# Miniprotein binders against a7ua95r516to809, part 149

Target 1, 294 residues: a7ua95r516to809
Amino acid sequence: ASLSLLSISDLVPDLQFIFFWMSNAIEILYFIQQKSPAYMQTIELMDDKAGSKESLLSATISANEEAMTILEEVIMYTFQQCVYYITKTLYVVLPGLLDCNPFGTEPSSEQCRRAAGVCVCAVCVMPEAVRRVVSVFQTTSDLLQQYQVHSEIQSQMFAYLFFFTNVSLFNQLIDKGPARGWFQRSRVLQIQASVKILLDWAKGAGHNHLAQKFFAKFCSTVTILASPPQQLSQMSWKALCAEHPSLKPVQLHRILTQYQLMAELGPLPIWQPSSEDEAYIYRTVDLLESFENH

## First folded at step 8 (miniprotein)

Design yc2
Fold by ESMFold2-Fast, scan of step 8:
Structure yc2 (fold): chain B 294 residues (1-294), chain A 85 residues (1-85)
Amino acid sequence: as target 1 above (294 residues)
Amino acid sequence: DTSEELRKRILELLIEALRLIAEALRLAREGNPEEAEELLKRAIELMTEALDIARELGDPYLIEFAELLLEAVEKLIERLERELS
C-alpha cells in the first residue's frame, strides 16, 4: 500500500504543473537573453538630447538583471521540486532491482529465441521491478520532451537521477547485501543483467555518456563481484585500485572481503594496502556514499 | 510623461509582476493555491497595464515581454482553477 502511493504515475499531474512552469520560465529567460541586447542598442540610438536615455538604459539593465535573477530562481526551484518527487519515487522502487530475476519469469525458451531474432514483446524479458525504474526515467524523458525543456537542463536532470540511482543502489548493496544474500554469485549475475537493461535504456535515450559517468561506482562493484576467482586472485591490490578508480579503498576492501566469503573455493588471497599509514587511512574512511556530492 | 519615463514605468510593472508570479508559484506548491491565485490575478493587472502603455508607445520589446508573461500566467490560473474545483 505504501509502495503504490509513490508510483511515478501518481505524480504525473504534479510534475506536469512543475515542468510547465520550468518551461515557461526558461522561455521568458531566453527571450530576455536573445532580444535585450538589440533593444538596448535601440535605446542608445534614441534622439534624447537631455541625457535621459542614459537613465532609461540604466533602468533597463537593472530590470533585466533582476528579471533574470527571479527567473533563474524559479527555474532552480522547479528543477529542485522535480528532482525531489522523482528521486522520492526512485528511492522506493530501486531496492526491487537488486532482488529480481531478469533472466525471465516466463517458463518459455521460445520467448528467448524470438527476442534474439526479432523485436517482439520486450516487456516479457523485463522484470516488473526493472520496468518500474525504467518507467520513472521514461516518464521524466517524456515530460521534458512534452514541455520542450532545453537539452542542457535535460542532461542536468538525468545526471542527477543517475547519480542518485548509483548512490542508492551502491549503498543498499554494500550495507544490506550480506543479510539479503545479494553477494551470492547467482544474485550478482541477476543484478548485473538488471543494470544492463537500465544502461541499455539510457543509451537508447541518448544519455550513454551520463550513464557511464554516474553509474561507474555501482558498475565497478558488480563487475568485481561477477569476476571469476582465478581472475581476481591474479590481480594485486594496486592493480585493482587502478582498474576501479571510482571505488574508495575502504569500499574496494569491503567488496573483496564479501567476494572471498561467498566464493567458497578455498582460501583466496586478502587484498590489503601495502603500508601501515595507508591501512590506517583506509580503516577511517566512510564506507557509504553521500547523496550530497555534486 | 516622457516616453523614457513611461518605459521605466513598464519595466517597474513587469518586475513587480514577476515577483508576484514567483511568490504565487511557491504558495501553490506549499498548499495555498487560493492565495497563489489571488497573487496571479494581481500580476495580470500589472502586466495588462504594462502592455497597454507599451502598445501606446509602440515598443516591440516591451510588448512581447508583457504578452509572453500574460500568456503564461493566464494558463497557470486556468490550471489552478481546475485543481480547486
Scores: ipSAE 0.637, ipTM 0.891, lowest interface PAE 1.1, mean pLDDT 80

Design yc20
Fold by OpenDDE base, second read of step 9:
Structure yc20 (fold): chain B 294 residues (1-294), chain A 85 residues (1-85)
Amino acid sequence: as target 1 above (294 residues)
Amino acid sequence: DTSQELRKRILELLIEALRLMAEALRLAREGNPEEAEELLKRAIELMTEALDIARELGDPYLIEFAELLLEAVEKLIERLERELS
């Protein structure tokens, strides 16, 4: 089946199953964590009949540890499965975000049209490409809430999803951006507006800090590319490094080089890397982000 | 003391039931839902035995633990059966 046809809606049944297992495992784990200490105290207060108490206590400790280990493995496995399915859907829809024109009057999605009233929800007014990305995150949020998944697990999931999204968008922009014209200021402004809508959603969903943290690299790239030539040409390499600490020297150098080509700027001495960074700007292995660093 | 040995037995049964549940999840995800259901049914048997012993002993923690696991497994089976239908 072509990955291109996979929607998050198609995966909801599978995700529901996985989230159900995750939620049950968390509930059982929580029960053991909360109730086992009191039970062990109860055992300690039992009459000591020929060392049977110590043996029971030892058996209880071992059983609790094993149970928690099994449950943690289930939680980790289900977490990984959720991430795997959700990231597959993100992989399909994220490229559309870079090609999106949020300033165009694209007709509202057909799904909201079926409700007799103009749905004025924030999602319905989004460009289709942005809405598809937000729908993945919203569906994930809704499922996590539906199954009352612990807040820490929710935070970890969104952290990873935002990380994945940032890496995917950043790598696509750096690798394909020049060829697709995404480095053109007008296109960059479209990308910036689209990402802002996503960040606004994340803020509304209570994930503002995570979004700001994990989108920093992509946002920095977009901010640099969105800067007018007159403004950016006045910024030194050192100043740009300081303003955009999430970018590696090789990444910043690549962005500036492509910006220079796009804007038809001659060589700018002010953008010359420092002697300290000069060795790093040629480390092409560090140019693209890795998905394994999380 | 026979009561303490029974408590150990209850714990053993519940841990084995948890192992079966974990394996059932893997089997279900690997496309073997029927085998997963069989493991969950076996888990119910173990948990039921554990619960019966726990009730006879009057151990509130082990009763609650066994009941919690039974509820979870019953829900899992119900869901799995809906997917097979």
Scores: ipSAE 0.740, ipTM 0.928, lowest interface PAE 0.6, mean pLDDT 91
Fold by ESMFold2-Fast, scan of step 8:
Structure yc20 (fold): chain B 294 residues (1-294), chain A 85 residues (1-85)
Amino acid sequence: as target 1 above (294 residues)
Amino acid sequence: DTSQELRKRILELLIEALRLMAEALRLAREGNPEEAEELLKRAIELMTEALDIARELGDPYLIEFAELLLEAVEKLIERLERELS
């Protein structure tokens, strides 16, 4: 496609190469961490002249330190390269998640029956935009497993990818949502359904804990926008903040303000914070005003 | 002790091979896989020398370390050759 529009399939050869290097560096690092302490003990017990043994111990410690530094740098570089390519692809496909309709345009039962198979039926029902995002996560998972990357590093990778996805979707919704009509309640319900498909994938892949942790902000935002205006306006500011601890007070205030302006069913009922709550909100707003004006 | 000096030499060869591997990765990612392959072949020469010395000394740790690095470098060269096909 265009220069800015990339398929995850286009990046697979680069990712395979990078994961291959990462895997080899991890194997060497593990060898040093597991075997070197015993070797140093062996040197200490060697039958040798005074001075020679100490020199070898010093050289061994120095070599281990340098080897671990080199290997950790290689592992970090390859990890950052993978994150770069994967998040660049995610950045392009994520906005589609906010524009798709998982309810109205699903393929018919007849189409799914023609394709046959358990996996084909699931694919047949999933919207294209959601499938593109899921395929990025699935391909990443497949490559990490293919190259036998240690489970701890796999967890770190998905923690980062979920964090990026959450921040990207949140910023996209807040910055462009009002102009794009994404704050309309009917559109928010479509977004909520699409995000649930991603969360269901993460649960199936064994990453439910990471997904719960790193999608909290975006999920809270969508939950608020999907809430009936009456329910929302009846809650105190402290209660709203307590229900949505992943949102900063200023972010929650911006969401509520935009929701009131964009409500399809008319204006939001008047929300009444306590005087203490109001002071807290405006202290935060004043800081932003000061920052933006200078 | 000459044996101690030889063990220190093996460690120096192992570290130099790791440095060559790291540089080869950088070159391969910058679009210079042929130069990367040359560095990895140099690393094989160093590891072969290290392994020969380690075997003569009968040092199990240094033998295992050198064998592991040699295997890793050989796998990396095979991968680069597939890219250049």
Scores: ipSAE 0.722, ipTM 0.928, lowest interface PAE 0.7, mean pLDDT 79

Design yc21
Fold by OpenDDE base, second read of step 9:
Order: C-alpha cells, then structure tokens, then sequence
Structure yc21 (fold): chain B 294 residues (1-294), chain A 85 residues (1-85)
C-alpha cells in the first residue's frame, strides 16, 4: 500500500496489539517492583536450613532482575514499534499542515457529518489538514488511556511525537518553504494559525509543557516569518538570537536571508551576525534538524 | 531444603515463561503469529506447572506472580487468535 494512503485508523488494530503487550509488560514489571522487596524480606526472616535461605535469596534477586530486564526490553520494543507506526502516519499528514488554510470555510470532515448532529467538538471545527494531524495524536492518547499505560510512558511517547513533528515541520519549512511560498507572510500566518490549533489541542490534552518545549524551534521560525518587515528590520542579530535561543546561528541566518529575499529587502546591516557567530552561519550540516538527536 | 529448591524451580519456570512471551511478541510482529501462539502455549504450560508447585508450597508471592503471568498470556492468546481469524 502506498504510504500516502496509510491512515491512523488503519493502524489502530496493530497499535492496539502493541499497546496491549506494553500494558501487560508494565503491569508485570510493576508487580515485581512493588511486591518483590517484601518477598525478599520474607525469605530473610525464614529459618536458615543449612544455608538454603541465602541461596534462595540470591536466586530470587537474580530472577527478579532478569524478569525486570526482559519486561523492560518488551516495553522498550513495544514503545519503539508504536513510535514507528505513529510517525509513519505523521510523516504522511504533516505536509498538509503547511499547506492548510485554516481561515477557509472548508467543509467539516464527512466522518463527523454522519452523526445526525453538527458535532461542535473542537476537532470537528478544525481544518481538515489540522484535524488529520490532531487525529493521530488523539488516537494515540485514546489508546494510551484505553490500555492504562503509565503516565511516564505517555509523556515519553508524546515528547517523541512532538519532537518528530517539530523536526519534520521545521525541516520541510526550511528546505521547501521558499519554493512552496511558505515564507510569504500570508502563508506564514496560515501556518501559525494551524500550529496554534495543534498547540491548543496539546494544552487541552495536558501536554502543554511538552508541546512548548519540543515545538520551540518551529514556533520561533514561524514567529520570525510572521513578523512584519517594519518590526523585524528593527531587530538586531543579537536581539533575535536572544529572543529565539532554540535556533542555531545557521538556522537564524537562513531564515533571515530567505525573509529578506521574500520581502525584497536590501541587505540589513543590523542582521549581520556577530563575529562569534560568523563562523557558524556557514555550517550547513547544522541547518536541518536530525531525527537522531532525541 | 526441598521447599527452597521448589521455590527456585518456580522462579526458573516463570523466567523461562517470560522469555517465551518476549520471543512470542517478536515473532508476532515479524509476521509469524502461529509460531508466537505456540510459544505462548508453551509459556502457559510452564506457568501452570509453576502455579501448581507454588500452591502446594503455599507461597503467596509466587502464586500471585504465576497467576498474573497466566492471565497476561491468556489475554495475549485470545488477542492473537482474533487477529488470525
């Protein structure tokens, strides 16, 4: 099946299976962690029959450690599998977010129309492209809740998904943005509005801190590009660096250069990198974000 | 003491069952659900043996541990069978 046709709904059965394994492994791990100390104490209190108690205690410790190791491997494996499938789906739907016009009266998705009433849920009023992205995150959230996955694992899952989303959107915007016209102010404002809807969803889902942290680079880029020329032209390189610390010098320089071209601005001495940053602005290897840095 | 040796045996059985469960997951994900089911069935055998010994000993922790694993494996088999159907 072409990657282009893969929806999160198509992956739900597979994800359910993986989450089920994950949940079971977590439950067993939790049991060992909670109950094994008391059991070891019970062994310690047993009558020592010819040194067998010490041997039993040692065997119990070793067995518990091995069990926990196996379970942790299962949890990690299932986590990676979930991330793999979910990120594949995100990869397909994220480009649509950059092309989305949230201010357009696009008709609400057909799925919500099948319910006899105008579903006024926050998802139903979203632009289709935003809704598709949110649907991936919502489905993930629903599955994590359905299988009562531990909150720490949920947080790690969303941290990675937001990281992936930020890297994907940032890299697409930097690489393809000029050619796609995404650096035009009107388009940037659309992107900004779309991302705001996503961030609002993340806030409503209890992931506000993670969203703010992991979307910082993309949000900074969008904020700069959304700034009026009159305002941005008054900001020095140092001021922009200070306001947008998530951006590397090479990234900021690229954004400003493309902004200058788009806005038909002449060279702005005020945007000239500092002598300290001048060596870094040409490090093109650092321009795009890596998916491996998480 | 025979009771301590039995406890060790129970632990060995349960650990081996966990190994089989972990391998079953990999096999299922690699597209070998039938082989995965066979490993889970074998895991049930080991866990059942462990549970029987634990009950005979009257060891609450090992009973609970074996029961928890059995419940997990039974649920996994049920899920796997639904996917094969």
Amino acid sequence: as target 1 above (294 residues)
Amino acid sequence: DTSDELRKRILELLIEALRLMAEALRLAREGNPEEAEELLKRAIELMTEALDIARELGDPYLIEFAELLLEAVEKLIERLERELS
Scores: ipSAE 0.770, ipTM 0.939, lowest interface PAE 0.6, mean pLDDT 91
Fold by ESMFold2-Fast, scan of step 8:
Structure yc21 (fold): chain B 294 residues (1-294), chain A 85 residues (1-85)
Amino acid sequence: as target 1 above (294 residues)
Amino acid sequence: DTSDELRKRILELLIEALRLMAEALRLAREGNPEEAEELLKRAIELMTEALDIARELGDPYLIEFAELLLEAVEKLIERLERELS
């Protein structure tokens, strides 16, 4: 029995119940979408001996619209419930990703196995903090596959989970990083390696496109921070903006300021914002990312 | 035509069953699984009536719709009963 109150394993029974309801609602919805147009044509071709055909067609259209509305509400409700529980678990385990050392990988062992009876050696030999995050994504993937949730909804689920992960990691690094020493180059290289494990998992799971899209901001941040001083000091503000379009001017400025402080780069490197960007850097109050889609 | 009126009755029964299913989900998630089960059992009664009428009419779409919904509701009741046991 797990002693963790926020383990993904503790939520599996609740998630299974919710996915079960979702899958049943999806099946009924797709039946109506697939079969209803042909049925309406069948009604139109029926003999109208009693003059009630028009009323029947109207009733069928109305019933199908009501059924689809009810089912869409059930699917949305179950989707939101799953997202809530999964992201609540992610929120607890994600900060550990910024404090672990993935370069201390242990040799493979017979203990490298998931509870589902599937051997996943990479998960078992990676740092525990990374394994916890991967476990949340893998459990979600397994449940979506078990309940045969359509690929469109699977994509929407992982799009949101990657969005949430990116925002959470970015905000943690920017807000708490200076006090925690996370901007030191050795720590950034560890963070970069840990993030690579998550991105490799996403690629293996068929979600590479979503991971590239939704992790762009955090990946840009760790890429800049991991850059050698010789290389980064030769890049202009314009060049950095061009290579990292996911970063807002205020975010890029904060990252470069921290990099300069940690690298102790002699006289100030000339990473001067353009006159256009300068106003946004000093007037904006939105340094951190919102968990709401923008 | 009584057959067109019966088809409309089947649709009314199926829609009411779907409404009961949606309310049952809400009740189960709010910690009231016993009331949720009661609503799903009512949905089975409506589905069974709909299926019987649909089979008599020989309407393939309404038969398949009613069968699919009935199977779904039966599975949902079994799941709720396992949680209550």
Scores: ipSAE 0.721, ipTM 0.928, lowest interface PAE 0.6, mean pLDDT 83

Design yc22
Fold by ESMFold2-Fast, scan of step 8:
Structure yc22 (fold): chain B 294 residues (1-294), chain A 85 residues (1-85)
Amino acid sequence: as target 1 above (294 residues)
Amino acid sequence: DTSEELRRRILELLIEALRLMAEALRLAREGNPEEAEELLKRAIELMTEALDIARELGDPYLIEFAELLLEAVEKLIERLERELS
C-alpha cells in the first residue's frame, strides 16, 4: 500500500536535492579534467633551484587523482540514489501497463483492425497507466535539464531506466502472464500499443538508440506473441532464435508454449528445439531476468 | 615555507575539503543535515585558507580551483539551510 501511494511527484523534492549535489560535483570534476594537464606543464617550467620540483609534480598528480576519485564517488552515489528512487516508483506503475487498453477510450478514435492476418493499428489514447510511466521518464528528463546535468550522465540514466523497465515488464509478463490472461492475442496487441507509446516518447526525447537497445527482450517477446498463428507456425526453432537473439532458450520455449496454448495450435509441436538448446531448456533455471546491471 | 611547500599545503587543504563535502552528502541523505552543514562550514574554513595562500603565490590554477570549490560548498550550505527551515 505504501509503495502504491508513491508517485514521481512525491519524490521531486528529494530528487532535486540529489541532482543539485550531482551537478556541483560534475562541475568540479570537469574543471580538474579540463585544467590539470595545462597546470602540469606550468609545474615543469617552475624554478627548480630548491630541488623539490619532482616531488611537487608527484604530489600534484596524486592530489588530482584523489580529487577525481572523491568526486566520481559523489557522482556515483547521487546517480545510484536517483536510480533507486526512480526505479522504485517505476516498479509500482509498470504492471498497470500490461492491463490497460489504449484502443477503446475515445468515441472518435480509430481502433485496431486486422486484415489478412496483419494488424493495422490506429490512433491510441494514452491510458492512465501509460501516462504514469511516461510521467516518470518526463520528470526525470526535466530534472536533468533543470540542473544542467551533462548529456553523458543523462544517457547513462535513461540506459538504466530502460534496462529496468525492460526487465520488469518481461518478468511480469513471463511470471504472471498465464494467470492474468496477458498471453491472449487481444491483450498482447494492447500491450504492444502501450509499449509503442513509451518508445515514441523515448524517440522524441532523443533516446531512440538507448530504447532500441534496452527494450530488445520485451519487444521480441511481444512481437512473437502478436504474430499470426499461420506465420509463427511456419518458423523453425533456428529461425526464431536467429530473429530473437536476446531470448534465452528457456525463455523462447516458455513464450512459444504459452502461444501454442492460447492459439490452440494442436497436440503436435510446430517448432522443434535443437538437441543442444533442448539440454539448456531442461537444465537451466534462467527463466526470469536479473535486475542487476552487469 | 618554500613556494613548493605552500603549493603542497594548498592541495592538502583542497583534498580535505572535498572529503568533508562527500561525507556531508552522506550525512544529509541519512537524515542528519545539521551535522552535514557543520562539515561544510569546516570545508569553507579550509578553502578560505587555501585561497589566501594561492593568491599570495599567484598560482592561477590553485586560485581557480579553490574559488570554484568554495562557491560550490556555499551553494550546498544554502540548499541545506532551506531544507532545515
Scores: ipSAE 0.714, ipTM 0.925, lowest interface PAE 0.8, mean pLDDT 82

Design yc23
Fold by ESMFold2-Fast, scan of step 8:
Structure yc23 (fold): chain B 294 residues (1-294), chain A 85 residues (1-85)
Amino acid sequence: as target 1 above (294 residues)
Amino acid sequence: DTSEELRMRILELLIEALRLMAEALRLAREGNPEEAEELLKRAIELMTEALDIARELGDPYLIEFAELLLEAVEKLIERLERELS
């Protein structure tokens, strides 16, 4: 009775179809971009026997612009469809990443136990929850390569997927984390290790720059929660904001407030913003609350 | 019916075929692959006409463009037929 509720494998036929359309549209667009300038020059050199060379030139320019617009719309549509289906799958599998233990509750062998104690490289086995997320990214990469989608489109695709993953994980951690115990240091270290597996995959796939850019917010959050309270209390508010520029001041304040509550710590004055910074934070909170459709 | 007027006719046919291709994609994604296939077959008719005119004119760019679109549309029809079976 071990049925997968949502699997990237279930979407492969639809994704193959969509990538096939995208690939064909890209090929046509590339043809126009590469061949059109030379053709325009050819028209300019034609005999104007009928006195209509200017009309042909204008028609060619207009047709090329219209063709590029249509093809760009097809490429955008197929791109958005792929992103939609892939992110829908990610949304279901991502919460599992926050609950899994990549250090393993039962070592596969005494060798793994020895490696954990002696070697720095041996103990993290990819948990099923992490494997599901990696499988979504790997399948996407495989399909983009299979249909020879241009590297720029591939980069844009992974930029969106990493951005979505970052936002989804951040929202899950902030909204559900306190109730789920995810703010406990041991759980945060498990989350950090699981995210490291994703980042290592991205580096291996040639997307290290995109992963560093788009996971910054979630990585900053996990770094803060993994930091000893003593270390955090020694930093000024301005220093904390400067070290975590991917976090808005209101987000950083909420993280520190929730962390302090969960750790049963007393107020830490060094984490408190100045009266001016605090006014900014609370104005931002009020603005965000005013847009909630309860 | 100057050679320049015929070239402009080919461009009109190529653009209409691209519009049909874009609409066929939308129909296929909305669960109407049979209607999508009909639009793509219409695009083949337009591309065949465009290619015939382009070959008579001996215009390499328009011949290559029409051949590329015809090949793409044929591949897309083959894909839709697999979905229907």
Scores: ipSAE 0.744, ipTM 0.936, lowest interface PAE 0.7, mean pLDDT 80
Fold by OpenDDE base, second read of step 9:
Structure yc23 (fold): chain B 294 residues (1-294), chain A 85 residues (1-85)
Amino acid sequence: as target 1 above (294 residues)
Amino acid sequence: DTSEELRMRILELLIEALRLMAEALRLAREGNPEEAEELLKRAIELMTEALDIARELGDPYLIEFAELLLEAVEKLIERLERELS
């Protein structure tokens, strides 16, 4: 099946299986962690019959450690599998977010129309491209809740998904943005509005801190590009660096250069990198974000 | 066998069952659900043996541990069978 046709709904059965394994492994791990100390104490209180107690204690410790190791490997494996499938789906739907016009009266998705009433849920009023992205996250959230996955694992899952989303959107915007016209102010404002809807969803889902942290680079880029020329032209390189610390010098320089071209601004001495940053602005290897840095 | 030796045997059985469960997961994900089911069935055998010994000993921790694993494996088999159907 072409990657282009893969929806999160198509992956739900596979994800359910993986989450089920994950949940079971976590439950067993939790049991060992909670109950094994008391059991070891019970062994310590047993009558010592020719060193058999020490042997049993040693065997119990070893067995518990091995069990926990196996379970942790299962949890990690299932986590990676979930991330793999979910990120594939995100990879397909994220480009649509950059092309989305949230201010357009695009008709609500057909799925919500099948319910006899105008579903006024926050998802139903979203632009289709935003809704598709949110649907991936919502489905993930629903599955994590359905299988009662531990909150720490949920947080790690969303941290990675937000990281992936930020890297994907940032890299696409930097690489393809000029050619796609995404650096035009009107388009940037659309992107900003779309991302706001996503961030509002994340806030409503209890992931506000993670969203703010992991979307910082993309949000900073969008904020700069959304700034009026009159305002941005008054900001020095140092001021922009200070306001947008998530951006590397090479990234900021690229954004400003493309902004200058788009806005038909002449060279702005005020945007000239500091002598300290001048060596870094040409490090093109650092321009795009890596998916491996998480 | 001393009661301590029996407890050690129970632990060995349960750990081996966990290894089989972990391998079954990989096999299922690699597209070998039938082989995965066979490993899970073998795991049930080991866990059942462990549970029987644990019940005979009256060891509440090992009973609970074995029961928890059995419940997990039974659920996994049921899920796997639904996917094969």
Scores: ipSAE 0.714, ipTM 0.919, lowest interface PAE 0.7, mean pLDDT 90

Design yc24
Fold by ESMFold2-Fast, scan of step 8:
Structure yc24 (fold): chain B 294 residues (1-294), chain A 85 residues (1-85)
Amino acid sequence: as target 1 above (294 residues)
Amino acid sequence: DTSEELRKRILELLIEALRLMAEALKLAREGNPEEAEELLKRAIELMTEALDIARELGDPYLIEFAELLLEAVEKLIERLERELS
């Protein structure tokens, strides 16, 4: 009864069914929104010979409200079903992105360079873990286009998928990173390169603005962790908060503590929390992000 | 029936068909596509009645609405039948 997690390709038939229902509901909703106002005006202008005009208008308004409610519930249900199964697949494949090495054997210039020094062979260096994540996004995009889902709903879908990816990657890195060695500089640079592949995909797909908005927290985290010690040690707590407003005090404190350990730096007075923030660095309930959109 | 009473009847049939479509989706997703197909067949009967009344009245809005919904339900049944076979 449940959609398969073996491959995003295994989900396609079930997702096609769900998108088919969504598309039909959207078409009917659009008809009502576009045609009903004119029809109600037509009723209002009818001759009231039997004294039933007001009753018919009232019935029409009630029917339209009920139809809109039913259709909106169908659209929401199908949207949530798609999101649920797509994000469940993403959750399984995303941790692999934190462990893969996109700097493996570099592709030869012949594999990557097609003409005039421009590299057009992105897939030649894409790790399997990154490819699986990209495949989920690409398959989603293809299905939305196949069923001609309105651009606003497409944007809402990718907004949520990017939100989910950001939260999942951030939580994995913060919660499991110390035990997995993910805060080591070499590993952070690999993570940064892998995330860039996802961001480049989003840009190519026309979702750059959504990616910039919803990946802000994870991007801030890897930017700080990838900073050279001579650069980062010159930045105060206040300056870091200003450059990385998406990070909560407890999150920034955890990141800097891990940085100090990995870079073998002693305590730095410049990274002491401001008096305003000092109470908040111990709020463990704020450490990990919620998957619920706020 | 008066033309006003007939228009109200069409609206009742259209709303009932939409409710059946929503319930059919739920049943199909719960692993009961046979029951879902039966609900959609009932919706076809309601929409056929609505379309007949709308055509007799010559109400272009209700005709178009009934035709659109009937086409949607027929496509959904076709899809379910393919998945059952």
Scores: ipSAE 0.705, ipTM 0.922, lowest interface PAE 0.7, mean pLDDT 84

Design yc25
Fold by ESMFold2-Fast, scan of step 8:
Structure yc25 (fold): chain B 294 residues (1-294), chain A 85 residues (1-85)
Amino acid sequence: as target 1 above (294 residues)
Amino acid sequence: DTSEELRKRILELLIEALKLMAEALRLAREGNPEEAEELLKRAIELMTEALDIARELGDPYLIEFAELLLEAVEKLIERLERELS
């Protein structure tokens, strides 16, 4: 079986092995960083011949630097392996987010409070496609916590997973949206509701800032597409660019063109690119996002 | 050997063990878990030698360092053995 076709549950044993290695490498690195300075001081206080003591100190510094380099390489390797397999799983489940139909609307906080909360909220069921995506993020969070991976590395991992999710969803929507009917208003509202579930999960997991940063492009796209025609028609190109700075001119132009078509607003252009952006709206090579980021 | 020479020997052993551990990880992930396990067993030998020397010297830093590496590798060998047919 191809690794890219496995569910997150099928990858848990492999991920546990990799996270175990990452955790142990971090622990050893942390030990060296915390304990080595005091040990160096101990060597400096030794009563042995100056040449022997200085040679030992030099050897200790060299060994610690080499150990840290090896451990950092292990941490980087394991990090890249985890990201690779987790994102391969995400890639398989993410298109389902764009096709699913969330059942009903979530009750407001106010409604839950007034209606004795739990009974009302228990009626809200997450679509299976959304549940699969949340499961990948939750399993990743659980593994990072189980193996006590340092918070900075946890943040870096979720930053990349959110980046990957944003690029994947954006590219799927822009590239396949017209053929799949995803630009229809009812479908956009369903997509918006599904994305909100992911963003709510991220907030609950302590990653709200990362989610806001890395989902900006896809959220801007969905926000524009979900706007009422009367409201969006009153906004200038400049105003839309200012409100959605994550979108490139070619991306914004393609989104607005698709919106105009779906809302049946006629053939005359409503949104005119600024003279500064006019050259860039035809750069089709910049339409889709790259998964590479350096 | 002098205490300084013994401490240098311990550092050499621990660094060599770390190199073997890193290579074993790559081999295990590339589908060569049996070869990875052999490297980890070699790392155990080096770390055990380092720990014995460190204990004889009564060097708490080197003892703790060697014990951390030994514990990590022992757990990893057990995991790899379960994956081997």
Scores: ipSAE 0.708, ipTM 0.923, lowest interface PAE 0.6, mean pLDDT 84

